# VH-VL binders against q9h9l3, part 122

Target 1, 176 residues: q9h9l3
Amino acid sequence: PRKMVAIDCEMVGTGPKGHVSSLARCSIVNYNGDVLYDEYILPPCHIVDYRTRWSGIRKQHMVNATPFKIARGQILKILTGKIVVGHAIHNDFKALQYFHPKSLTRDTSHIPPLNRKADCPENATMSLKHLTKKLLNRDIQVGKSGHSSVEDAQATMELYKLVEVEWEEHLARNPP

## First folded at step 7 (VH-VL)

Design N7 (framework fv_nivolumab)
Fold by ESMFold2-Fast, scan of step 7:
Structure N7 (fold): chain C 176 residues (1-176), chain A 118 residues (1-118), chain B 107 residues (1-107)
Amino acid sequence: as target 1 above (176 residues)
Amino acid sequence: QVQLVESGGGVVQPGRSLRLDCKASGFTFRNYGMHWVRQAPGKGLEWVAVIWYDGSYKYYADSVKGRFTISRDNSKNTLFLQMNSLRAEDTAVYYCARDRYYGSFDYWGQGTLVTVSS
Amino acid sequence: EIVLTQSPATLSLSPGERATLSCRASQSVSDYLAWYQQKPGQAPRLLIYDASNRATGIPARFSGSGSGTDFTLTISSLEPEDFAVYYCQQYSNYPLTFGQGTKVEIK
């Protein structure tokens, strides 16, 4: 069937008061968790707020970062035609300024069976950190130096694999 | 009040050079990418070149690559386009434009006419 | 390069009428499409960005719709100042490209 990848992006603040989220790193892994893409990305606008506590991005990472236009082309080439798994993935697609077909998108923040396994309300939006700790017994996003988008993408793929059979059957019977 | 004012246009013979300036005011120039867009008389719009907010990245349309150079001086709020080896087909009104984000243009200058003829 | 084709080339309408302008892309541009208005002797003015968002100061009578390859600009009730040339522009890929324009002229 169609190949599957997981994505996680880190954003920095640009624009007035740093309120615009601009892509500054993207990691993509395959079904087995192998890294297909992991680059720091240079926004075309001035970075007002690195959001380092959460993003892990620092000014030094921008020195040799891939320009946004080039990175976007590389990333879209990997994503096109594949099932793309992410957590709150609408934020990643927004930062990429990209529309991925709903039929090929899997958002682990909106999969009721996954929440049920974690003993959380089925219609709630739970954090990646919480679901990973509860279901995989692993701590991610540890400390104040920022998140690893590779680690987050790998955790997201593993979480999806826990409900893949059940959720794909559900989607086949109830297309979005 | 955002303003972009182009200057430097004029009549020039084929093979010669011109430099266009674009003076920005009313916003923090150093925070925005900038573009040049041209329009031949009676024709549509054609994108020419981009320079990012800090000057670290530049990109050109194939029609001008190797002949035109975009640059900026953030301390003077000024964008430049150095045009070398001018051809009759470069005759156009040249606009500088501010990058809204990633290649759309929220503010434009009034334009400056460049005529390349004998 | 992505080619944008606008239709019709010319719309002859009266004030108060609805104008509907089309822009078709040779390949998907997602929602990275902007619309500009240009009057004779003036610079273009941004009307719509990201296919459907009105730029600051643009009257509510202007609206944009569409995604992928098929886009529409609608002016619900033409005012005298709306008679102008309209351009669509994609910013999905470099080089950035514009449509050839649609002229909205008074009947």
Scores: ipSAE 0.006, ipTM 0.539, lowest interface PAE 12.1, mean pLDDT 88

Design N7a (framework fv_nivolumab)
Fold by ESMFold2-Fast, scan of step 7:
Structure N7a (fold): chain C 176 residues (1-176), chain A 119 residues (1-119), chain B 107 residues (1-107)
Amino acid sequence: as target 1 above (176 residues)
Amino acid sequence: QVQLVESGGGVVQPGRSLRLDCKASGFTFRNYGMHWVRQAPGKGLEWVAVIWYDGSYKYYADSVKGRFTISRDNSKNTLFLQMNSLRAEDTAVYYCARGKYYSGYFDYWGQGTLVTVSS
Amino acid sequence: EIVLTQSPATLSLSPGERATLSCRASQSVSDYLAWYQQKPGQAPRLLIYDASNRATGIPARFSGSGSGTDFTLTISSLEPEDFAVYYCQQYSNYPLTFGQGTKVEIK
C-alpha cells in the first residue's frame, strides 16, 4: 500500500481588497494523525486581510514565519509520491501553486459514500465541521478565534478512514 | 472525439493587442484546468498560462505577466487569451492544451494558431 | 523556476536501434514528469505521464523511468515514424517548464 497523508491550509487575503487567498499556514498529518509538518508561512505579498475569524492567523504569527518558497519546497517533499487527503483540497493546492496527481488525491468534500453515512445528499458539498460532528461526534472550528489546521487535517484523515476500503475499491474500478 | 480548436492568430504591430480563442468539444470542459503553451519559430515549447477548472486560480509565466490575461467561459466551452502590449518576442504558434484535474500534464492539444508581431 | 536539461541535443540513429533520452531537473520533481513527441508542423503528443505511465494509444516500445531529478525515455526499437523531437515537462511547480528538446534523426 502507498503512504497517505492529510493536509489542511489556512489562507490570508492579499491583492486588491484582500480577494486573493495566499498561504499562511500548512499542517500535514500521517495516517495515524501524527503531525509531520505545521508551520506559519510568510506570503510574498502584503497581507491586506488576516481573515483571523476563520484562519486563526494574526500579525504575531508572521514574525519568523517560513518564507513561502522555502515552505513550499518542504511541503512538496512530504506530498510527493503519497496519497494526499484533504477537504475541498483544490483550495489548498491552489494556495500552494501546485497540482498533485488526481490518482493520488482524495477530497472528502467529493466522496459520495461519506455523505451517505452522514445522511446527506451524496453529491452535495458538505462542510468539514458538519461531517466531523455527524460522523465522529467531534466539534471542530469552535469559537471566533479561527480554525486549527492541525485539528482540521486530523479530522479529515479520520473521515477518510471511514470510507477508505469502499472508496479505494471504487477508484480501482473507475480510475480517475 | 476530444477537440481543441484555436483561432484569432494573425499579424500585428508591436504594442498592439490580439485575442486568441480556443473552442473545446467532446468532453466536460468545466472539469479541466486549461493552459496556453507557445512555440517560437524553430524553438522549443514555452508554458504561458493556466486557468483552473472554475476560473478561480490563474498563473502566468514571468515573460507575459501583466500583459496577458487568461479567461474562460464554461457555458460556451471556450478558453481565451487576451494579449496586450505585444512584442516581437511574442511571435509564436500558440497552443491551447487540456490539463488533467489536479495535474499539469497535457493529454490533448489544439492545432495551434500563429501570432506574428512585426512592423 | 525548475530548469529541465535534456541530453543529448541530437540522436542520429537507424530504424531498429534503441534510443535513450535523458532529462535532468534542477530540483526534485518526484514523478511529476511527462514526455511529448512533436513532428514538424504538428502539435505535441503526450507519450508518458507521471514519469512511467504510458498514455492511451502509445505503443509499448515507448517507456519512461526515473524519479526525483533524473529521468529517461526509452524507445526500444525505432520505427520510421519515431524520428521526431521529444520534450520532457515538469508539473511539480508553477511555472510549468519544458526541457529544450532532443531531436531523434535518421543517420
Scores: ipSAE 0.000, ipTM 0.490, lowest interface PAE 15.4, mean pLDDT 87

Design N7b (framework fv_nivolumab)
Fold by ESMFold2-Fast, scan of step 7:
Structure N7b (fold): chain C 176 residues (1-176), chain A 118 residues (1-118), chain B 107 residues (1-107)
Amino acid sequence: as target 1 above (176 residues)
Amino acid sequence: QVQLVESGGGVVQPGRSLRLDCKASGFTFRNYGMHWVRQAPGKGLEWVAVIWYDGSYKYYADSVKGRFTISRDNSKNTLFLQMNSLRAEDTAVYYCARERFTYGFDYWGQGTLVTVSS
Amino acid sequence: EIVLTQSPATLSLSPGERATLSCRASQSVSDYLAWYQQKPGQAPRLLIYDASNRATGIPARFSGSGSGTDFTLTISSLEPEDFAVYYCQQYSNYPLTFGQGTKVEIK
């Protein structure tokens, strides 16, 4: 009965030696993979390390980026009351400085049936790239330009759909 | 060596104003969000206000909203708290604190005492 | 605002004993929770961040655990310098909030 979205965030390094992970892009897609939100986000602290190999973010993307406070408000309005799917989603919620009810959260890095379908140990944390290749026969996060958070969010939603019926029934019998 | 040094505290009558300064050294001040936290005598910690690295965003606790103004001067490595319309319940040690990484406050000043007394 | 409730208010223990301190949030804060130690006349000192990570220079006897609404700070074997007031703090939402504190005192 609740609507479902998938989220993926990109972080850049701020603070000493670029150690702090600060939100710099967020993509949200609906159940069918249509983009609901995709914005570059200006961190409140100076960017020390763009982490471009991973994030795909460059200095040019920050010129017209949405300030963190405004972006956070927009994102939270989309997420509130919906089932939110992500991969290692606790990192995304941390970057957003946001809690989301565990009962409405689905983390594709911690769904044992999904690992089983991929011939991986049920309790291992597998990367999004690995699961997507194994189960969807698609290569994501390719090239030297970094990751596309839209592509990652879309892949995450499609992965969840492979186990949705089974996992939702499991959660109904074993509430989190 | 990271240091935060508060100054400007003292005894002041209700309804008056006071400005607190926090001088930062030993790190790149312009790269950090900064906070004010206070503690009334014998009581616990109460968060007061935050200011972003560039001063573009500020947020205040409801107890001080409309009376206190947080600001910063990155060229002088200094954080400010302008306190207007002071009340007896504002009596506290005021700490400036640096937010670091994805967690709370890694460095605090030693605090400056503000006593609002009639 | 998110309310943090610490229990017990006071722990009376002897050196060498284990201390277990609780912090409960009125709504989920995920793992955006820190623990601080404060001694009389001093500023607070960060002990634990992100619920379970020890801050730089903090002895291994300090550990944090929990997620969501229920959090615990454990001191495995109390040293004389550990007798102090401990505060939890959430940073998942503005306004930021602290618990009321747990005093660990000598029995």
Scores: ipSAE 0.005, ipTM 0.483, lowest interface PAE 14.0, mean pLDDT 87

Design N7d (framework fv_nivolumab)
Fold by ESMFold2-Fast, scan of step 7:
Structure N7d (fold): chain C 176 residues (1-176), chain A 119 residues (1-119), chain B 107 residues (1-107)
Amino acid sequence: as target 1 above (176 residues)
Amino acid sequence: QVQLVESGGGVVQPGRSLRLDCKASGFTFRNYGMHWVRQAPGKGLEWVAVIWYDGSYKYYADSVKGRFTISRDNSKNTLFLQMNSLRAEDTAVYYCARDKFYGSGLDYWGQGTLVTVSS
Amino acid sequence: EIVLTQSPATLSLSPGERATLSCRASQSVSDYLAWYQQKPGQAPRLLIYDASNRATGIPARFSGSGSGTDFTLTISSLEPEDFAVYYCQQYSNYPLTFGQGTKVEIK
């Protein structure tokens, strides 16, 4: 099997006025979209703003959530040595307080061929919801209950697979 | 070519302060966490401190906590270790090292700078 | 803190022989363990990370194995330049900790 995974994280607000983004859920799927990891994660700081409209996180999810330090270790073990696909993945890595090698990172918000297939400007940062609707004819992030990080990770992998051959060839010619 | 060069070591009296610098080149310094590791003469390696890529997180070994301060200037590709209230047991070669992954293995090391704390 | 214990303290072998070095952790570090080589007067060099992955430029004769609390570094056939001190290091928890080292010396 391919040593490639897709990740999506949900963050809640901690710190003064809830302005710090802290990891509260992480989902990782394999190349075929099967779930490898999906856990609610307890931040080391008090949650000021659950950001439920976007994160889907509620107080009930924190009752049995995995503490951040433990979850981080589990997640990094899965990501290490693999090609990791995400959308605006810098935000996920920042929340994980983790640097993944650039050569093994694929960000579907910054792949010009993907934007071109969606009839979007190559230099624009398009949302996951928009690209998924245009290219996969699928509605994600529907309703008022927040996002499903599993759904988002699966959509992200499927989007990358649309340009995988072209983009891997480009990266081989133009190494980061 | 990745290079880390420490400087600022020397002989200093107990209770005084010293600052070590580590100049980085050959990679995007702002993208990597950085560590200080020391080695007393004839002894093994002892981890001292870490600072993450953006300076937002720092952690210190108990032996230096409250006395040493790690910092960085990404615009100058430089890592610092401010050492206050120095003790004889702080005598060591001090290495800066690059974090392969945040809080993980150390893939590149400097040559080290010797700090001797003696009266 | 997590304590790493290396054995033996000294390993006396001849070039061409196989070296096996052990590192045991006081609690599980999963596979968050690295091995380093240090020669006199030099900085340490990363050999193995994540228990079994060779670092860039490290010869195939070096291999790592193990997980949890018990780890092994193997040098399949010693070259003259391999006689050095070897350290294991865990990065499962802060503070990061090193073993006390194993010296591989010429018999």
Scores: ipSAE 0.006, ipTM 0.488, lowest interface PAE 12.4, mean pLDDT 87

Design N7e (framework fv_nivolumab)
Fold by ESMFold2-Fast, scan of step 7:
Structure N7e (fold): chain C 176 residues (1-176), chain A 118 residues (1-118), chain B 107 residues (1-107)
Amino acid sequence: as target 1 above (176 residues)
Amino acid sequence: QVQLVESGGGVVQPGRSLRLDCKASGFTFRNYGMHWVRQAPGKGLEWVAVIWYDGSYKYYADSVKGRFTISRDNSKNTLFLQMNSLRAEDTAVYYCARPRYSYGFDYWGQGTLVTVSS
Amino acid sequence: EIVLTQSPATLSLSPGERATLSCRASQSVSDYLAWYQQKPGQAPRLLIYDASNRATGIPARFSGSGSGTDFTLTISSLEPEDFAVYYCQQYSNYPLTFGQGTKVEIK
C-alpha cells in the first residue's frame, strides 16, 4: 500500500472585506497520528480578518511564520505520491493552490460508509466535529481560542481508519 | 531550564572564516526557529539571521547576505553560523536567541566575542 | 527595512523618578514591538512584547504603550537596578530591526 498522510489547514481572510481564504497554518500527520509538518504560514496578502474563533490564528503567529511560497513547496513535497486524507479537503487544496490526484485523495466528508456508521444519511456532508464525537467519542474544536489543525488532522486520520478496508476495496472495484 | 551556550568566537584576520556554534538545552530544540543577533563593541543590537525549525527557510540581514550561512543539526541540538569573508565591521558579540513564538526573544545565550582585526 | 529611532539617546535621572523612553518606526509595525533591558556584560532581557504586554517576572513599574509608529516604555519609579540600556525591536517584517538604544543613567 502507498504511504498515507492526513492534512488540515487553517485559513485567514484576505482581500476586500476579508472574503478571500488564505492559508495561515497547515498540519500533516502520518498514519499513526505523528506530526510530520505543523507551521504557521504567512499569506502574501494583507490579513483583513484573522477568523480567530475558528482558525486559532492571531497576529503574533505571523511574525515567525513561513512565507506562503516556501511553505507550499515544503507541503507539496510531503503530499506528492501519497494518499492524502482530509475533511472537506477541497478547501485545503484550494488554499494551497494545488491539485492532488483524485485517485490518491480521501475526503472524510464524502465517504458514505463513514456516515452510515455515524447513523447519518450516506450522502450528507457532516462536520468533522460531529463525526469525531459520534464515532470516536472525542470532543474536538472546543473552546473560543480556535481550532487545532494538528488535532483535526489526527481525528481525520482516525476516522478514515474506521472505514479504510471497506473504502479501499470499494475504490479498487470503482476507480475514480 | 532553557539554556543557550555559544562557542567558536575568537580573533581572526580580515578575509578569513570562522564558525560559531550554539548548544541548546532545556527545551525541544527541533520545534523552534532560531536566530543570531550581534552587538558591536559600544554599539546597539543588530539582527543577523534566522533559520526555521527544520532548516527549510533562512533569511539574512543584507550586511551579511552572501558571506554568512546559518544552519542547524537537530540531532545535536546545535545551531551554527558559518562566517566567511570576515570584515572589521563584523567585530561583535554574537548571541543566539530563541523566539517565544512571535513574542520577541525570550531566551538569549551569553554571547561569544568575534574580533576581526589585522 | 524598517528603521527604529529611539529618543532620548541618554536619560539622566535619580532613583524614584519616572522614566519615559520613546521608539519611532519608519513605517507601521502595528503592535509587533518588544522592549529589552541590557546591563553591561549581559545578554538582553525581554521586558515587553506586543507593545504593551509585560514578560514573565518583569516588575509592574515597567509598562509599554503605543501602536503603529510611535511607542513608549515607561518606568513609573526608577529602582537602582533599572539603570541600564533599553532597546526596542520590531518583528513586523524581515529583516528584524532594533533601535539604537536609550541609556538610562544615574544623575
Scores: ipSAE 0.005, ipTM 0.457, lowest interface PAE 15.7, mean pLDDT 87

Design R7 (framework fv_reozalimab_arm2)
Fold by ESMFold2-Fast, scan of step 7:
Structure R7 (fold): chain C 176 residues (1-176), chain A 120 residues (1-120), chain B 110 residues (1-110)
Amino acid sequence: as target 1 above (176 residues)
Amino acid sequence: QVQLVQSGAEVKKPGSSVKVSCKASGGTFSNYAISWVRQAPGQGLEWMGGIIPRFGTANYAQKFQGRVTITADKSTSTAYMELSSLRSEDTAVYYCARDEYSGSYYFDYWGQGTTVTVSS
Amino acid sequence: QSVLTQPPSASGTPGQRVTISCSGSSSNIGSNYVNWYQQLPGTAPKLLIYDNNQRPSGVPDRFSGSKSGTSASLAISGLQSEDEADYYCAAWDDSLSGYVFGGGIKLTVL
């Protein structure tokens, strides 16, 4: 009976030599892939490295970006009480400085049946790009201008839907 | 190797405030959250809130909102819990505990406790 | 007051199996991991079981946890005198956005 959403975040580099990952964009989609949230987010610290090749974030995106504290509140209102799907989702939760219940978290980078469908070792951590190409025959994260967190969130939800029935049954028999 | 060491016992008057410290060893302080849990005499455990020192982010239980402040000092690897407007009902042992963050909520290591007595 | 409900006391004899119950709701036990803490007299609580049924290093395998729906239980097999302690269940509560404890149970080894 719980609703399900998928999330993907983009991080920029802050702190010494840009080594700290700070939230700079968040996209959330519903079960059908419709966008519920998609905002650029202004980190409280100076951005040292936009990591544009991967994040897709540029200086112009920060001009009217939502301050971190406000964005975090908005995002958490959407996530609370829902099953949240992500890929390597612990990175997203760290960037949000948020504790989501493990019982309501689904990480497509750690679902053995999904790797099995992709002809990959069950316990390997496969990239979202690889799994999406192999299982959905779709290219994401194309080019070197950065990723779309909307595209990534949509792909993540579609990947989860491929194993949803068997994985939810597994979790019901082996609760987290 | 993980150890949380708390400050000593305190006796306070009603209406005053108390600030308890918790010093964490090793990489615990930068990689884990620190939570505060209290226990009144003969009573059960009550979660007050926690902080993720790496980010400076604190979260508080609804009951203690506005009265409790949890902070962290990275230079000394020390977390603090300050409780204001003390009443006799605040007489308790206050524990800090190491909190795994990012999805799983449990306290794997605990401080020894700090007794706070509020009396006139 | 506690959000999770536990019996106030239980007793057993050495070598017996004792089961300690914990009852909650859909916002806590029903949707989140359950943890168990042991508190010996005069000491800080100690993590006994985490994530429903996982045992930290140093905790004997005679301690086990389980969860079903909105309830959880801690089983202690081969009860020993050293097990005389207070036991607390705990879980995150989505409605309160906070960590909640059971009222605690005093286990006496007779």
Scores: ipSAE 0.007, ipTM 0.505, lowest interface PAE 12.1, mean pLDDT 86

Design R7a (framework fv_reozalimab_arm2)
Fold by ESMFold2-Fast, scan of step 7:
Structure R7a (fold): chain C 176 residues (1-176), chain A 120 residues (1-120), chain B 110 residues (1-110)
Amino acid sequence: as target 1 above (176 residues)
Amino acid sequence: QVQLVQSGAEVKKPGSSVKVSCKASGGTFSNYAISWVRQAPGQGLEWMGGIIPRFGTANYAQKFQGRVTITADKSTSTAYMELSSLRSEDTAVYYCAREFYSGSYPFDYWGQGTTVTVSS
Amino acid sequence: QSVLTQPPSASGTPGQRVTISCSGSSSNIGSNYVNWYQQLPGTAPKLLIYDNNQRPSGVPDRFSGSKSGTSASLAISGLQSEDEADYYCAAWDDSLSGYVFGGGIKLTVL
């Protein structure tokens, strides 16, 4: 059996003018889309910009949020030794201050067959929202209250499953 | 007053399996991770793997993948470590240890240890 | 062999300051926090230092930790006979995707 999970993180703005992206929510789902982890996370620095339109995070979510250091430990324990699927996943790993092996990483924003199926240029970085609409006929990230990282992680796993056989064969022939 | 209480010593034949239990105090079980660490006679500590009972998620050290299974029963606040295809080199004291969800994996409470002897 | 390198033994006299070293690589100590464990003869290990330099409740301030690059150190000031024990450093290793321990050091006090 294959041990594979999908991850999506939400970030808030910290530091000068809120320009630093700090982890404030993380969701992880298994191959079937069941939630393995979903927590609001308290950054160690003062939040300058909640970025609520995109993150869905408000001041109220921080009251009982898990401190960053503790959340990071929980998350890394789930990711370790597994194939991790994400969309523009380098942003998630940067927010986690974590390096996951490239051989176990699958980034749906950089899988040429996936763009090809969506009638998009193979080298372009398409948004999760666009790929999900085009390939799964599903609207995600709708409304004015921000994104759901659970919904995004689930969509990301389903997108990867569309190209899984083809892409795993490619990786076996061309190891990263 | 957190305590981790492990099952008693085992003597096993090569090729068999052993299952060690670790019973945690009170209602803290679901809020912590439990890891298993072994120590062969006169040797150092070796991490085998761990589980987050709240999520049912287990992870294993590469050396033990395929031979070790770590599970948890939330209703009894008990974690288990099962090691299969036993060899004489598996003779060791096996510890369970609690991790308080820090990024550094600090094991703040340890069980008393379970001695497993593998001999023919 | 252990992934993290510690000297096998060290000794000191009461009142002395002793430093225990731990050497790793970029995938473990270089990228992650270091923990230290004390093991008295015949007992389970005890957490002594976590997150490079933090002390759990009940650990005397004679014990301190530090980290620089790919190496970490445990310092014991005012050494006491009760400090005679094995000491282990430990850290997460990104390349192995697992928690790794040093080989341990046997500290003898007079």
Scores: ipSAE 0.006, ipTM 0.519, lowest interface PAE 12.8, mean pLDDT 86

Design R7b (framework fv_reozalimab_arm2)
Fold by ESMFold2-Fast, scan of step 7:
Structure R7b (fold): chain C 176 residues (1-176), chain A 119 residues (1-119), chain B 110 residues (1-110)
Amino acid sequence: as target 1 above (176 residues)
Amino acid sequence: QVQLVQSGAEVKKPGSSVKVSCKASGGTFSNYAISWVRQAPGQGLEWMGGIIPRFGTANYAQKFQGRVTITADKSTSTAYMELSSLRSEDTAVYYCARDYEGTYYFDYWGQGTTVTVSS
Amino acid sequence: QSVLTQPPSASGTPGQRVTISCSGSSSNIGSNYVNWYQQLPGTAPKLLIYDNNQRPSGVPDRFSGSKSGTSASLAISGLQSEDEADYYCAAWDDSLSGYVFGGGIKLTVL
């Protein structure tokens, strides 16, 4: 069996009017929730909007941040060949400029059994905060100073573990 | 100046394991990934895997998954590659090489360690 | 069999320009940077070109790299006798989840 990791990324605004989302932090945890990677990442373009309310990123975090090209290489070496769990994970992969095989990708925002356990419509895209509160009785993303990508990655892994056996069996019978 | 120094030549029996070391000096060990590349006699280069000591994370080529283990000891600035279930086809020169935090190129190489598998 | 394809041998005379090809696919050269390594007989490989066309400190400007689609090439201008070596192209491969090398080319300076 393949090893499994969970990922969560934070993005800042670059480009015209800060409308482009650029990677500025990435956290990766293993199956048990231990941190494998957690770095601030310096975008190649000028940061127009730190989006601090959501990202938790400030100018001081960029002083020793890892340049995007180097961080991308490190992150892809961790993800490649592993089952990668995330929430709305297409946004993380887009920021990384990376396409992970669908057969090895698990998106907790699109797992019908997980929504069913939370008494939510199976095809709805529920927030990580909502699912974590409903199924794990835990509050994440608390306060006004931004989210913790470590906390989000850990919550995402724990949510997946609730449906892992059922969902892996489904995927084995219905390959993507 | 950056230097990677590897352990000496090994002669092993089929079915045994070998552990090769690579000691880094002249740079900040934790800022670099260390990869292992082998070369059988008269053959080309083959990537086995690598580790980023700062994060403790190793990644392996599919051909070697299950047989290779790459580790690092940050206190001694040393990376290790252990290959198990040795066969005669594993006879090769094994190189460690430095990759600046996973940029996918190797700017410094160790001198190589010859591993011979014979009965 | 190597994932990246290189001719097994090439030759040239001093002062000549030699071009070494490297052919791959969309999962390696097509989507990732290409690096080149030089290996002199009995020695460890040395980085010659990184990120398609960049030269490390100490590599003469007569060595250059280029990439187009799923192919890359290394050009050596003003060929010298000390250039006689094996040359390898290399790149990350997304589908194999690993770093891959070409089969290597033996360059002989006649």
Scores: ipSAE 0.007, ipTM 0.535, lowest interface PAE 10.8, mean pLDDT 87

